# Ledger of designs, part 15: VH-VL binders against p38851r773to978

Target 1, 206 residues: p38851r773to978
Amino acid sequence: EAWCYFQDNFKVGSKTLFHVLFGDKSQVFPSSLFLCKKGSNLNNNSYWERIRRAKEDASCQFELCRKLQFQLNRTSNFIKDLLWLKDDNDNFKLVLQQRVTKIKQGYYFEVEEGPIIVKFPLCHPLLLRVRFIIAECITSQGESLKKCDLAILYDFNYVESIDKLNTKVEKLWLFERIHLNWALRYCKLEHSEINRKTREYLKKFN
Below, E stands for the ipSAE of ESMFold2; O stands for the ipSAE of OpenDDE; V2 stands for 0.75 times the mean of E and O plus 0.25 times the DockQ between their complexes.

## First folded at step 3 (VH-VL)

Design cA (framework fv_recibokibart; at its last look DockQ between E and O 0.04; V2 from the best seeds 0.00; counts 0 for: pae E 16.6 > 2, placed apart)
Fold by OpenDDE, look of step 3:
Structure cA (fold): chain C 206 residues (1-206), chain A 119 residues (1-119), chain B 108 residues (1-108)
Amino acid sequence: as target 1 above (206 residues)
Amino acid sequence: QVQLVQSGAEVKKPGASVKVSCKASGYTFTDYYMHWAKQAPGQGLEWIGEINPDSGGTNYNQKFQGRVTMTRDTSISTAYMELSRLRSDDTAVYYCARSDFYEYGMDVWGQGTLVTVSS
Amino acid sequence: QIVLTQSPGTLSLSPGERATLSCRASQSVSSDYLHWYQQKPGQAPRLWIYDASSRATGIPDRFSGSGSGTDFTLTISRLEPEDFATYYCQQYDSYPWTFGQGTKLEIK
């Protein structure tokens, strides 16, 4: 497993940043996705819905989930077939899941994205996951804590090679290592695009 | 100012249906879940269900399942709760209340609507 | 469903005294999902404490919330006349959302 993370600061409250990125009216996703065909009419967000939480955290029974729908660019040949769905017009679309796994009353958010399964010839598939954390800076002034209009976005990217049994592959051969590195570059490019679009939105509308 | 304004008091016969409205103002209607709560005379609060005004998705308390229907009209920022097959123990004040996601409390409440069920 | 039991049912105190209200859950509840509401006769409930320990907007600092797991507490350090009301705890941890039966704080 390989991972990389990015950190960015935004001069807005954490709740504002959350809505810009993950709100129902957000224009950041899915257009910011690296695999997304830009300008496609198939690129759409779905609504947040409460769903049963996986057995990962017993502290909460439910989480919020939405699906990002988008059309693939020229890299479509590397996506697992199970990620494709047909629409009412018999068109193919890729669906990526986002889940809000934790919220702390407007100053802290955790969002998980994925997985995306990428297939390469003669290689084990790569499983890509992203975890977003939005945290708000808190300033201590004497006995009082005040929120600052400064949000920090953490973007944790995880890339894992998996076998047919969905088990982690520990030893990778040469081409698998090359593809792993490409996946890491992909994560960086996607992060950059998310950042760019977010800042563009803030500049234009705030 | 942010407020929820509910429809007026209702008097119904057993077996009838009642539909209570809740109009939101001062905020974006679709940005908050809308909840409904029941409070019988002299009793505590009971959660009936919730609706996502944006998607129209609902979650109901099983106690009311099959008799309650929550809807919304986004064009007029109004939520509705309909309760059918009314009985005497449905006599109560019904409240609408908003919440910002499930992590937040219900921070804005309607004034309540008294529904009286009597033969 | 998660049952919230509040105690005492009625609490009779005088202005200036300290009030301690208890809310016990039938199973563990995350602090992020435990809230308190105040209700006065003829009025709608009002959010009072959220996340077990955070005061809602406009709530005086004489109010404080604490607790975790199955035991939560609302404390009023020095009662004011306007504090006499019914207080409800409420959980968002599991469907269906549930309220405690309430504690009525009345003037002695």
Scores: ipSAE 0.067, ipTM 0.682, lowest interface PAE 3.9, mean pLDDT 86
Fold by ESMFold2, look of step 3:
Structure cA (fold): chain C 206 residues (1-206), chain A 119 residues (1-119), chain B 108 residues (1-108)
Amino acid sequence: as target 1 above (206 residues)
Amino acid sequence: QVQLVQSGAEVKKPGASVKVSCKASGYTFTDYYMHWAKQAPGQGLEWIGEINPDSGGTNYNQKFQGRVTMTRDTSISTAYMELSRLRSDDTAVYYCARSDFYEYGMDVWGQGTLVTVSS
Amino acid sequence: QIVLTQSPGTLSLSPGERATLSCRASQSVSSDYLHWYQQKPGQAPRLWIYDASSRATGIPDRFSGSGSGTDFTLTISRLEPEDFATYYCQQYDSYPWTFGQGTKLEIK
């Protein structure tokens, strides 16, 4: 199992940052995603909808979910041998789910981005999961500092098959170790683009 | 068009209270902090306090602590500042101003409300 | 609280001249949290420079801001008639937010 973590500080409140990243009129996604071909007419996102989580359905638990649709960026120099197993890529289109999994009175937000399933030749399927965490900076007395952190956690797991996503492969093949370097480059490039687009969009609000 | 429109001028006696309103339009009211500032005749600006319209949380300048109350009504996108136990040195123009979400300053100001305290 | 002291209090210059307005803080202020406003008589203040050096939307490039720590400067490279106004610096590094007392820029 591998992961990487990025954290950026913004001098805005957490609700503002959430709105910039995930608001109905935000243009940060899908264009900031590494796999997204920027400027494509296929790029769009759905409105946020309430859903019940299947695993917690008996408790009437609600979460907000949306789908990002985008054209796959095939000009990347490390995507040439990839096989896509999660979603439709026969016309170079990918649909990716985002879910708001936690909200605390407008000062804390968690968004999970659905797994991408990536298969290199002679490798087990690799799951890529992303979590976005927005937390407001608060004094010990509970007062807002008008600043917040954005944390992005990328999590990578090889699994036995696409049908057994909860089964972690303990012993890796040689090529699987090499292809984890792809995962690190993915994280770095995507984080950089999300951060850049977010800061540009924040300035455009004024 | 982003705009803040304040209530009209008021004349009050010492010891009374005044409540000034500030109606926002052209933007999402709960996504910006609202500030209030005082400018006495011929003087500079003095920050009174702020309210987060989403949470209702406030921070006041200690000079006004105990005399000022800031509230809002999100259903009509309106912020309020109430100043009690008025003194003659409270005679001033009172401005509302929103703070952008970058914390880069107060980018939109109301037209100002003159409050005159005299007996 | 952070006290901002502007100098000079009044600056008398002619159009075409360079103006330099100073703002000194009683303790260090991050440049991310210092900005400048312009106010003309009978009008509300207007955001002019933010984050010490960035011009607000629509502000001419003859205006520039600089500085860090306790010393900040607003410079107008060549004064135009419309530039004569009062300028305030303001900080939001720590509560309470404070303004300088203002520098009145007037026609000589």
Scores: ipSAE 0.000, ipTM 0.434, lowest interface PAE 16.6, mean pLDDT 79
ESMFold2 (binder alone), look of step 3: mean pLDDT 93; pTM 0.950

Design eA (framework fv_erenumab; at its last look DockQ between E and O 0.03; V2 from the best seeds 0.00; counts 0 for: pae E 14.4 > 2, placed apart)
Fold by ESMFold2, look of step 3:
Structure eA (fold): chain C 206 residues (1-206), chain A 119 residues (1-119), chain B 110 residues (1-110)
Amino acid sequence: as target 1 above (206 residues)
Amino acid sequence: QVQLVESGGGVVQPGRSLRLSCAASGFTFSDYGMHWVRQAPGKGLEWVAVIWYDESNKYSVDSVKGRFTISRDNSKNTLFLQMNSLRAEDTAVYYCARSDFYEYGMDVWGQGTTVTVSS
Amino acid sequence: QSVLTQPPSVSAAPGQKVTISCSGSSSNIGDNYVSWYQQLPGTAPKLLIYDNDKRPSGIPDRFSGSKSGTSTTLGITGLQTGDEADYYCGTWDSSLSAYVFGGGTKLTVL
C-alpha cells in the first residue's frame, strides 16, 4: 500500500474553499483528474444527491453524494489497457463518485472519492481512493482566522482481483513498483492542477 | 451584526406576480443555505423553499412547485423568491432564514414581508 | 393537518415545568435532526434547540430537547411569563424532499 499526501493553506474560510472545490459550478475536478481528457464536452458534475445516512455521527449531519463524469484520456499508451474502467465503449466515459463523509459545524469537511480500479499490463489491479480534508484555522474562542488547510490523501493498493477489493498484495512485483511510481507522479501533477484551478476560482470569488 | 431584511411584499390580484428579495449582511452569505418560510394570518409556519449556498440544490413545497422560483445572487448578498400565478392561499408573511446546511436548523430569521393576494 | 403533530396548546403556572411533544415518522424525525423554534407574539421565529438537544448561545438551560424513535419533546422548566409563545418543531423529511414544521403549540403561562 502507498500513500501520497499534499497539504496547502488558503486565505479563505473552509466553507468558501468547500464551495470552490465541490460546488455545482466548479470545474476543478473535471479539469484536473489525471485520467481525464482535458477540455472534453463530456466532462461535467452531477448535482449533489442526499443519501440516507447509514451511520449517524454527532460530527456529521448528512451524507451527500455526487458523480463526476469525464472522458478518459486516450492519448496515453496506458489508457487503452483500462478498458474495464469504461462506462461508454464509444466515448470511454467514466463516472467517479464523491461523498461528503464528515462535516463539523462548518469548519471541517471530509470528502471521499472513488474507488477507481486501474490495471496496468502485467500487474494486479491497482485500487485508488482519495480523501479531501478541509479544516479551518480558528481561535480558541471559535473565531475564524479566514485561513484553512486542504489536505489531499491519495491511497493506492494492489488488490488480488477486481472481485476482491478488500485484499492487499503485500509483496509488489517489479512492474508493480514501476507503475506505482508512475501513478504517484500523476498524482503530483493532478494535485498541482487542483491547486492552480482552486486559486483561480478563489481570485474570481474574492 | 448578522441581519436579514426582506422586501418586495404588497397587495396583488390573483394570477399576478411578485418578486421578494432578502438582503443579507454581517456574514459571508455564500457560506449558507437560504430558506423562505411563510405564515398565513393566524396560522403556523409553512416552509416554502430552500437553496444551497452554491445553488447546487433547490427544493420547494409541492403547493408552489412550478409557480415559485428561489434564486440567489452571491455577489450581491441577496436571496430572491419569484412568485408567479399567485393565489389567495399564498397570502402570508414571508420570512427569509439562513441555515448552515439546508437540512440544518434555521438560526437567523428576517422580520418578514407581507404578501396579500386579494381581488 | 401537519406532517409533524404537536398539541395545539399547553398551559402551566410560573415556575412549573411543561413538555411539548412532536410526533412524526421515520422519514422525518426518525432519520433527521430536529430543531425547535420559539415565536413570541408579533415577532419572527427564533431557533431554540438544534440537533435534537443542543442549545444555541444565549438560550438558557431551562430549555431542553430530546428525541426517541419518531418523536421529539421540548422541555421548559422554571416557566416565566416571557415564555408565553408559539413553539414549533421542525425537521427535514426525506420522502417529501422538504423541510416540515409541526402545527405549533401555544404555551400560556397562567
Scores: ipSAE 0.005, ipTM 0.471, lowest interface PAE 14.4, mean pLDDT 79
Fold by OpenDDE, look of step 3:
Structure eA (fold): chain C 206 residues (1-206), chain A 119 residues (1-119), chain B 110 residues (1-110)
Amino acid sequence: as target 1 above (206 residues)
Amino acid sequence: QVQLVESGGGVVQPGRSLRLSCAASGFTFSDYGMHWVRQAPGKGLEWVAVIWYDESNKYSVDSVKGRFTISRDNSKNTLFLQMNSLRAEDTAVYYCARSDFYEYGMDVWGQGTTVTVSS
Amino acid sequence: QSVLTQPPSVSAAPGQKVTISCSGSSSNIGDNYVSWYQQLPGTAPKLLIYDNDKRPSGIPDRFSGSKSGTSTTLGITGLQTGDEADYYCGTWDSSLSAYVFGGGTKLTVL
């Protein structure tokens, strides 16, 4: 299992940042997806829906879930050799699930994204998932700055190789390791794009 | 199975150092805040320190500042507590525990490791 | 001496209801979510309540938490002998930049 995380600060309240990123009128998703075809009419958000959570968490019976639809951009050299999951029509439309798993008094948010399955020839598929955390600023000196209009975004990215039975593959051969590294790079690029779009939006409207 | 296992406890003289470890398994270690909590014999729980996902976000109780250092190695799923200049009042069972965030309750605890500081 | 104040002990007969109080200040209980921990004799603490009133998986509904202002209360209904333990409230203290526990309450089942 490989992982990487990113951290960014935004001069806006956590709730506002959440809405910018994950709100119904968000201009970040799905347009910020690195692999999406820009300007495609297939790039659409769905509304958040309440979904019953599995029994493993009896205290939180519901989570919010939505599906991001987007068209894959196949013109990039980075993805030209990638095989993404296709829909039933065998087109390059993808659906990415996002779930809001925790909300605390409008100052803390957790959002799960994924999975994204990337297939490479002669390799086991890679499973990618992202956990977003939005929190109020906490200084390195131990001060919690709630409602200070400074939000921190954490991106936790997880990548694992899976077999046909959705079991984790422990030993990867050379090309699988290469593709794993590419996936990690993708995570970085994706984060950068999200960051860029977010800041662009805040610049225009803040 | 989610599990935390402490180690490194022992008997030491005052002024000495000790390093505690907590091995995590069964969950994505890097995604959780990790705590040290101690309990002196016959006393209540005392929070010692917390570390978030990296070294830039950690806190400790005043009584151990300058002496104790919390750290973690996410690649090894291990939490550490470096204890320097140990004092008799540091004698306790030391627990490691995880939380989703420092505001959240500690939902998983180890069984603890005993540290005894005596001359 | 603890930042959070709990009664040192409570007792009740099996089947009865008990409440354990925990009082703090605005910088801890007032501003942050409270957790409750159960520590059976000779064992590590166990999370009983989180986010003021939520139960982790496996915790029966006879355990409840509530928060009002700068105080919180743990409720235990249908008291069982197995509930005899020490109970601690805990929360983050923004002013101290530290997690704080109550002094603990020893629950004795008569």
Scores: ipSAE 0.015, ipTM 0.533, lowest interface PAE 7.6, mean pLDDT 84
ESMFold2 (binder alone), look of step 3: mean pLDDT 93; pTM 0.954

Design fA (framework fv_felzartamab; at its last look DockQ between E and O 0.14; V2 from the best seeds 0.00; counts 0 for: pae E 12.3 > 2, placed apart)
Fold by OpenDDE, look of step 3:
Structure fA (fold): chain C 206 residues (1-206), chain A 119 residues (1-119), chain B 107 residues (1-107)
Amino acid sequence: as target 1 above (206 residues)
Amino acid sequence: QVQLVESGGGLVQPGGSLRLSCAASGFTFSDYYMNWVRQAPGKGLEWVSGISGSGDYTYYADSVKGRFTISRDNSKNTLYLQMNSLRAEDTAVYYCARSDFYEYGMDVWGQGTLVTVSS
Amino acid sequence: DIELTQPPSVSVAPGQTARISCSGDNIGSYYVYWYQQKPGQAPVLVIYDDSDRPSGIPERFSGSNSGNTATLTISGTQAEDEADYYCQVWDSSSDHVFGGGTKLTVL
């Protein structure tokens, strides 16, 4: 499995950071998406829906799920060389799912994003997914430090090649490896845009 | 001055309906998560419903799901609670309370409005 | 789902320290809020985020939270502190959850 990891610090509480990124008043998504056509009226998010989940975490019995809709920037060299998902009207519009999968009140949040399926000619499709973790100082599975006013954003990007049966392809040929590397670079650019937009927001509003 | 003022309470028969209002002033209403919290006579506090600043997300206690509807009009700085199919156990003082949801608790409360459900 | 348990009543002499507990499974993993309610009045937030005081709340009010118990502490308790006190947390499944309340009597 190919993946890349990013970490950033923000001089705000984890609650605040979560609100900035994923709150209903957030201006970060979907406008921060690297592949997003800026200014498009198709760039929208839906409301969060509560979805019942298995009782794997006593403090979080529901997942919150929403859809990010955005128009692709077809002027990008990266995008024009890719075959993306299209809507029923053959528009270059993507719908990306976000899910809040874990909440520990006040100091820890997990958000999953994806998948995005990227198709290349003569190659198996790539499946991209992202896992965001917002932590207050050092937080994980146990009790964490609270209210240190330093939020850490972890960005885990996963890229895997899948076959028609949605099974991971282990052996990739040369062009598939090249495209995989391109996808990893995309993940980096995406992270940079999210980071930039987040900091821009924080600068403007507090 | 930051304040919340509830209104709309009164006497209603079981099965009846009532609409509560909460007028906000002294702060940017749309920036805050709003709550309804009720207190039965001689009993404790019970969270009833909540709504995000934009109004896009609403939440309900199990005891009122399907019967109560929370809404807000940010242009009027007003919070609402539509209560249908009222029951005797819904008798309580209903408070509106401001919170950030991600930050502070409920830091501003109204004076409350009494709802009495009785035949 | 988390359930918060408070003692029904606590008594303290003037000038002494009052401690009100709020128990819940792994409550230490939550931020706890405390409210004071005097007869005929709306609740007032006295502690937020376990131990922080809102502006205007006397310094004699303090809070702590660890393990399975959160505690509201009132040092140098005064007659005016006689009231009902409620602890509260937010849970993803139950939203805002209140304790049953504790009546503090100043003897």
Scores: ipSAE 0.053, ipTM 0.648, lowest interface PAE 4.7, mean pLDDT 85
Fold by ESMFold2, look of step 3:
Order: structure tokens, then C-alpha cells, then sequence
Structure fA (fold): chain C 206 residues (1-206), chain A 119 residues (1-119), chain B 107 residues (1-107)
């Protein structure tokens, strides 16, 4: 039951930042994921698909969903049996979903990623989810200031079982607290890669 | 250059069938949600059907549901509309249209193909 | 199930500003798209996301959207702007919804 949070600002509009992070030609994902084997020909992302909401949804929002596929790096071979993801066993590939869950007039985007399920010895499964929030600075009249913020929230919950991903364990064991610290360090490294690639791509545009 | 070209329109008797095709070029076809939009003579635009880039999700206007089937062949860069049980009110120019990235609207249109259903 | 209402016609003198309205209940919460259709031709997207222009659309085309009304504005209207104009939103229950269209006449 833990989280960590990063916020960065950029001198670009929110649609530009969204394209750099999540566009079809972006190389931020999956290559920025800590577990990803960089340069593997198994690393790809699917195109975005519309997911039509049930009729009781009156928000005028709909989800776009895609899958990230990537090969585990060799340092993560240590944790192969700890991951509960689709894999063909010969390549140790992972599949993650990203969902665009909110878009407000091109000034605001929310993207949810995950889950990744990690099962440490003597621990309940650890659920990892990430949320990306892009918010553009606009005037009261709706004019863009060509400035936006990227917020990244990493959320970690031990869950009762792999079948119940929306539950959480209320009392942590000692070993679970120790392994949670590993997950926090992983998130710091992943955020560093996301930020670095994003800034590198933005420099090429100016 | 991005291009959409419709074909397969013509004269059909009520209760008959037609299949429309839309050939796409100049972009990665499988990345885009695709639509059919029709316009009856002298009337406005009416959305008919849509299909996701993979083809896994299809949607239909109530007026055509159960009679029309949208499909795509990503290896041939082609969108299809199978139109069955045609009625006089289906008479229209049928446009193939590519959704923009967010799928709230359509950024590329074909020139359309005329379907006439005469009683 | 949102419905979009446009005036059937708008007339403007050359060089003047044309404004075409699109009314709908709480349309300001939608992303509004505008299409230009000249006689015998396919629609062409001229405004997306309420106010943005695709590449190749002249700067005289602009848009706004708030409350119950979206507006397409053409400043310095030229004879080649004479066309039918449609507003459009995406709705979760009805998918793509178009207005009835507005014929712009440039006198």
C-alpha cells in the first residue's frame, strides 16, 4: 500500500507532449521500462484502439487502449518466476496495457498503465500500476501558454490473490515491506528514463 | 500522399445486396479507426459504421444494425461495407473516412460512391 | 443523445466575417469538428478540437466552443469559402453526430 509521485514541466503544449510520450513513432515506451531489454526486436507497441464504453457512461469520454510488448532484460532474469504476465517461455516477454482514460479538449490527458504483478517469495502478489497526467497551462479564456506538466504516479498494492487485482492486503509482513522498497527504487529508475528520453526527443524539435 | 478511394456503388433493387470497398494508401492503414458516412441526395451527413484498426471492435448506427457489416483487410489496405436488405432510404453517397488519432472526428475523406436503391 | 442545430444559411459580403453557429445541450463538453463541403465534393476537415486548424487550412478559419454553442468563424471571407459547413461531435451513445449543415453564401 504505497505510492510515489513525480512531476516535471515542459515548454510545449499538451498534445505535443502526449505525442512524444505515446505517439506511434515514440521510442519512450517500452524502452524506458526498467525491465525492458533495450534494442530487442520483440519490443513493440500496438496501435491505439477505441474501447466503447457502456451506455450508462455520460462523460463523452472513451478509452483508447494499446498493448506494450517487450523482452525482459538480463538483470530481470533473476525475477522471471516472480512475474505473472503472458510469456511464451522461450523469450520471457511481457505485455502491458496502456489506456487513455480522460481527454479534456486537448489540454488534459490521463493514461493508465498496467498492471504488472510481482510475486516475491513469502509475499502476497504485488500489483504495480502507473498513471500519467498531462495538464496544459491555459488562460481563463482558454488560450495556451505553451507550457504543460507531466505527473507520474506509481501505485503499489499487495493484493489478496492474482484473481482479485482490485483488493489489497491491509497488514504487511516484514518481507513485503523489504520488497516494497525494491519496487520504489525501480520506479525512480523508470521515471529517470522516461524523463530523459522525453527531453531528448523534445530537443530535436527545436 | 494520404488517399481513400471508394468503389462498388451502383443501382440495386430493394432487398438486394452490395459490397462497398475503400482502398487506402499513403498511411499505415492498421493504425487507424475507419468509418463509413453517407449523404442522401440533398441531405446532410449521417454516420453509418466504424471499425477499430485491428478490426476487433465494430459499431453501427441503429438504422443499419443487423443489415450492414463493416470489415477490413489490413493486408490489402482495404475497408469494406457489406450492405444487405437494402431499402430506398439507403440511397446515398457513401464516404469512407479515416478517424483522427483521438477518434472524435474524421481527418481524411474519400470522394464517395453512389448507391441507388430503386423501388 | 445530443442533437446539433445549425442555421440553414448564412450570407456574408466578401471580406467580412462569417459566423456559423452549432447549438447543442452542453456542447462545450464535447470536442467539436467542422467540415467544409463544396458542391459535388467530399467534406474537408477545417477545424478540429474546437479551435485547431489542420495543415493547409487558411488562418482565416477559427473556432470556439463553450456552454451550449460552438461557432465557426471565417474572417476576411473569400468567394471560394462558399460551401456547406457541418459541425460534428462524438457521443458515447450515438457515435458521430452531425449538425444539419449551413450553406454559406458569399455575395
Amino acid sequence: as target 1 above (206 residues)
Amino acid sequence: QVQLVESGGGLVQPGGSLRLSCAASGFTFSDYYMNWVRQAPGKGLEWVSGISGSGDYTYYADSVKGRFTISRDNSKNTLYLQMNSLRAEDTAVYYCARSDFYEYGMDVWGQGTLVTVSS
Amino acid sequence: DIELTQPPSVSVAPGQTARISCSGDNIGSYYVYWYQQKPGQAPVLVIYDDSDRPSGIPERFSGSNSGNTATLTISGTQAEDEADYYCQVWDSSSDHVFGGGTKLTVL
Scores: ipSAE 0.006, ipTM 0.493, lowest interface PAE 12.3, mean pLDDT 80
ESMFold2 (binder alone), look of step 3: mean pLDDT 93; pTM 0.950

Design p10f (framework fv_pasotuxizumab; at its last look DockQ between E and O 0.12; V2 from the best seeds 0.00; counts 0 for: pae E 10.0 > 2, placed apart)
Fold by OpenDDE, look of step 3:
Structure p10f (fold): chain C 206 residues (1-206), chain A 121 residues (1-121), chain B 107 residues (1-107)
Amino acid sequence: as target 1 above (206 residues)
Amino acid sequence: QVQLVESGGGLVKPGESLRLSCAASGFTFSDYYMYWVRQAPGKGLEWVAIISSSGSYTYYSDIIKGRFTISRDNAKNSLYLQMNSLKAEDTAVYYCARDTDFLEYYGMDVWGQGTLVTVSS
Amino acid sequence: DIQMTQSPSSLSASVGDRVTITCKASQSISSWVAWYQQKPGQAPKSLIYDASSLESDVPSRFSGSASGTDFTLTISSVQSEDFATYYCQQYDSYPWTFGGGTKLEIK
């Protein structure tokens, strides 16, 4: 498994940032997705749904789930160069799941995104997952100490090669390693795009 | 003038259903999270439910889970509480209250005058 | 669930007196506490949010403070219109919970 981590600060409260990214009025997703064809009418959010009661934290009562539908931008140089195969569901349409897995009211949020399965020729599929953490100021063990007008967004990106049985592939050959590296670059680009879109929105909101 | 007006309260028997409404005026209703809070006669306040600005997010107190449903119609500037399988313990004045969608954790700043629901055999 | 233990349940005071009402949370919470005033036959009115922030149009004689799990509403000089029932509320975690209330009566 490979992973990369990103962190950014925003001069707003964590709740505000959460709503900008994941709230009902969020305009960040799916338009902020790097692979998303901008302006496509297939880019849509679904409503948040309760999926299960959260068990991991006493302060978290439930998990929410939504599905992001978006069209791939097949004209991007990035997609062309990586030779990603199309989805089985639709030629260039993908669905990305987001789950709010932890909420400490008003100051801490955890969101799981994915998986995204990327298939390259002659390689095992790559499984990509993202964990977002929004925290108010400095946190320890998933807890915020204070409320402040400074939100921290953490992006934890995980990339794993999987076989036909969805088991982790431990030894990758040369081309698989190359593609893994490309996937990590994708994660960086994705983060940058989300960041850009979020900041753009915040500027308009202020 | 910012105003919330509850309606739909009345006398019902245990097991019956009732639908409460809250009409909002004087502000952009669709920009606000909304709440239901109830108060039994001579008792304290009890939080009932919350709904997000678009209605996609809802959460309930455990005592009413599965029986009550909070919903809203932003086009009609209305908040609703569908109450099924009512119990005597549900007897209370029901208040609707608002909070901003991005500032929902700052409390309830506007309240209606409430509507009385009495559940009795 | 988080319990808010409010004290006292009732309090008598004269106009001009300093009054203090306390709510103790059953567990460590942030400053996610609100205070409400309710007069007979009326809906609650918001006074304080985030433990110490005063709502708009609320007189400055009202103040809130927090220390650990203890939250306090203070009226520096009680006025005739302040005789009412007061409630604290936590919104740190669902379900939101209120204190039992404090009835402030005229002495």
Scores: ipSAE 0.016, ipTM 0.566, lowest interface PAE 7.2, mean pLDDT 84
Fold by ESMFold2, look of step 3:
Structure p10f (fold): chain C 206 residues (1-206), chain A 121 residues (1-121), chain B 107 residues (1-107)
Amino acid sequence: as target 1 above (206 residues)
Amino acid sequence: QVQLVESGGGLVKPGESLRLSCAASGFTFSDYYMYWVRQAPGKGLEWVAIISSSGSYTYYSDIIKGRFTISRDNAKNSLYLQMNSLKAEDTAVYYCARDTDFLEYYGMDVWGQGTLVTVSS
Amino acid sequence: DIQMTQSPSSLSASVGDRVTITCKASQSISSWVAWYQQKPGQAPKSLIYDASSLESDVPSRFSGSASGTDFTLTISSVQSEDFATYYCQQYDSYPWTFGGGTKLEIK
């Protein structure tokens, strides 16, 4: 029920930006996100896999998905106390799914990340999803300007229980509103780090 | 211009090894999944091995049963196939092929010219 | 693994004839099919992806279609340069697999 939105412009094409953010060797993603905080490391190399799908969307013929595995730092109290994996019971292993959900002729990419469950004391579980949107800047004649926009949408919803993520809480408790504000501030820090690392990486290849 | 050029084929006796190379040019090699595909004389196409853009994921046809190893060197824009314990049934033209940008997954859009490997006593 | 059964294995045609080549998948693969053309002594060339979309520089006389697990490549009016071997390929699931090929011959 709450969200925050960030938008940045980059002087590269959309395919290049997508590769920088989500490529196999990206340093931006594994080191800058909520999940790879101080002392936590990506456990496994990642790769994109095509997923067969029913005819849900006539505009998209395929879906790319990957799962990322992190080894969490045992001393990271924030993550340990506040985060549960939806489908894993390993003590130090966090698994996060990324999905490329939309591609428009190589000039537009949409990536969904999550869900991530954050549990504050005395609050309902807080469900977090992140959506990345990369859109190329083109002329009225369809020519690439070699510039693109990155939008990052953080979407937060309190849910009734960790086993029923479809049932959303509409009326928030006082403590839930307070902790939601903290989560939104943390998203600003993560966005700043994503932006910084992306620009640093791009400078090395210009 | 986008090109793939295979090399390293030749005549080899059963049980010996060969290393095939594929040199890529005209595109950003490190962005693409790469394949080895083979074709026995007078026969159809048969996939051999797949490697991800970083090299972190490899997948092999059951036909080669762990005898071949695919690898890449993105700094040199090169793809390799190490072929060990060669058998007569490995006689084929070997092609390297580029997957369409992994984001689009439109199949193999660029092929090399092929290199012939002949395994005979 | 997904099996692609291609038919016929060979086909004779004259210039100007309409030709159809079929592939049947052993399971549902949506539209994840490509078609390749291979001339003697040459590497395969991509013709069609996504079952029916033509690659750039492919003549409009080539077309592809899908019905369930049946996939068809059609050449509406064969030209002299079209005599070659044609392959289908599924790319729904790894490992990607090819059909057995169809040799289009002069006669």
Scores: ipSAE 0.007, ipTM 0.423, lowest interface PAE 10.0, mean pLDDT 76
ESMFold2 (binder alone), look of step 3: mean pLDDT 90; pTM 0.909

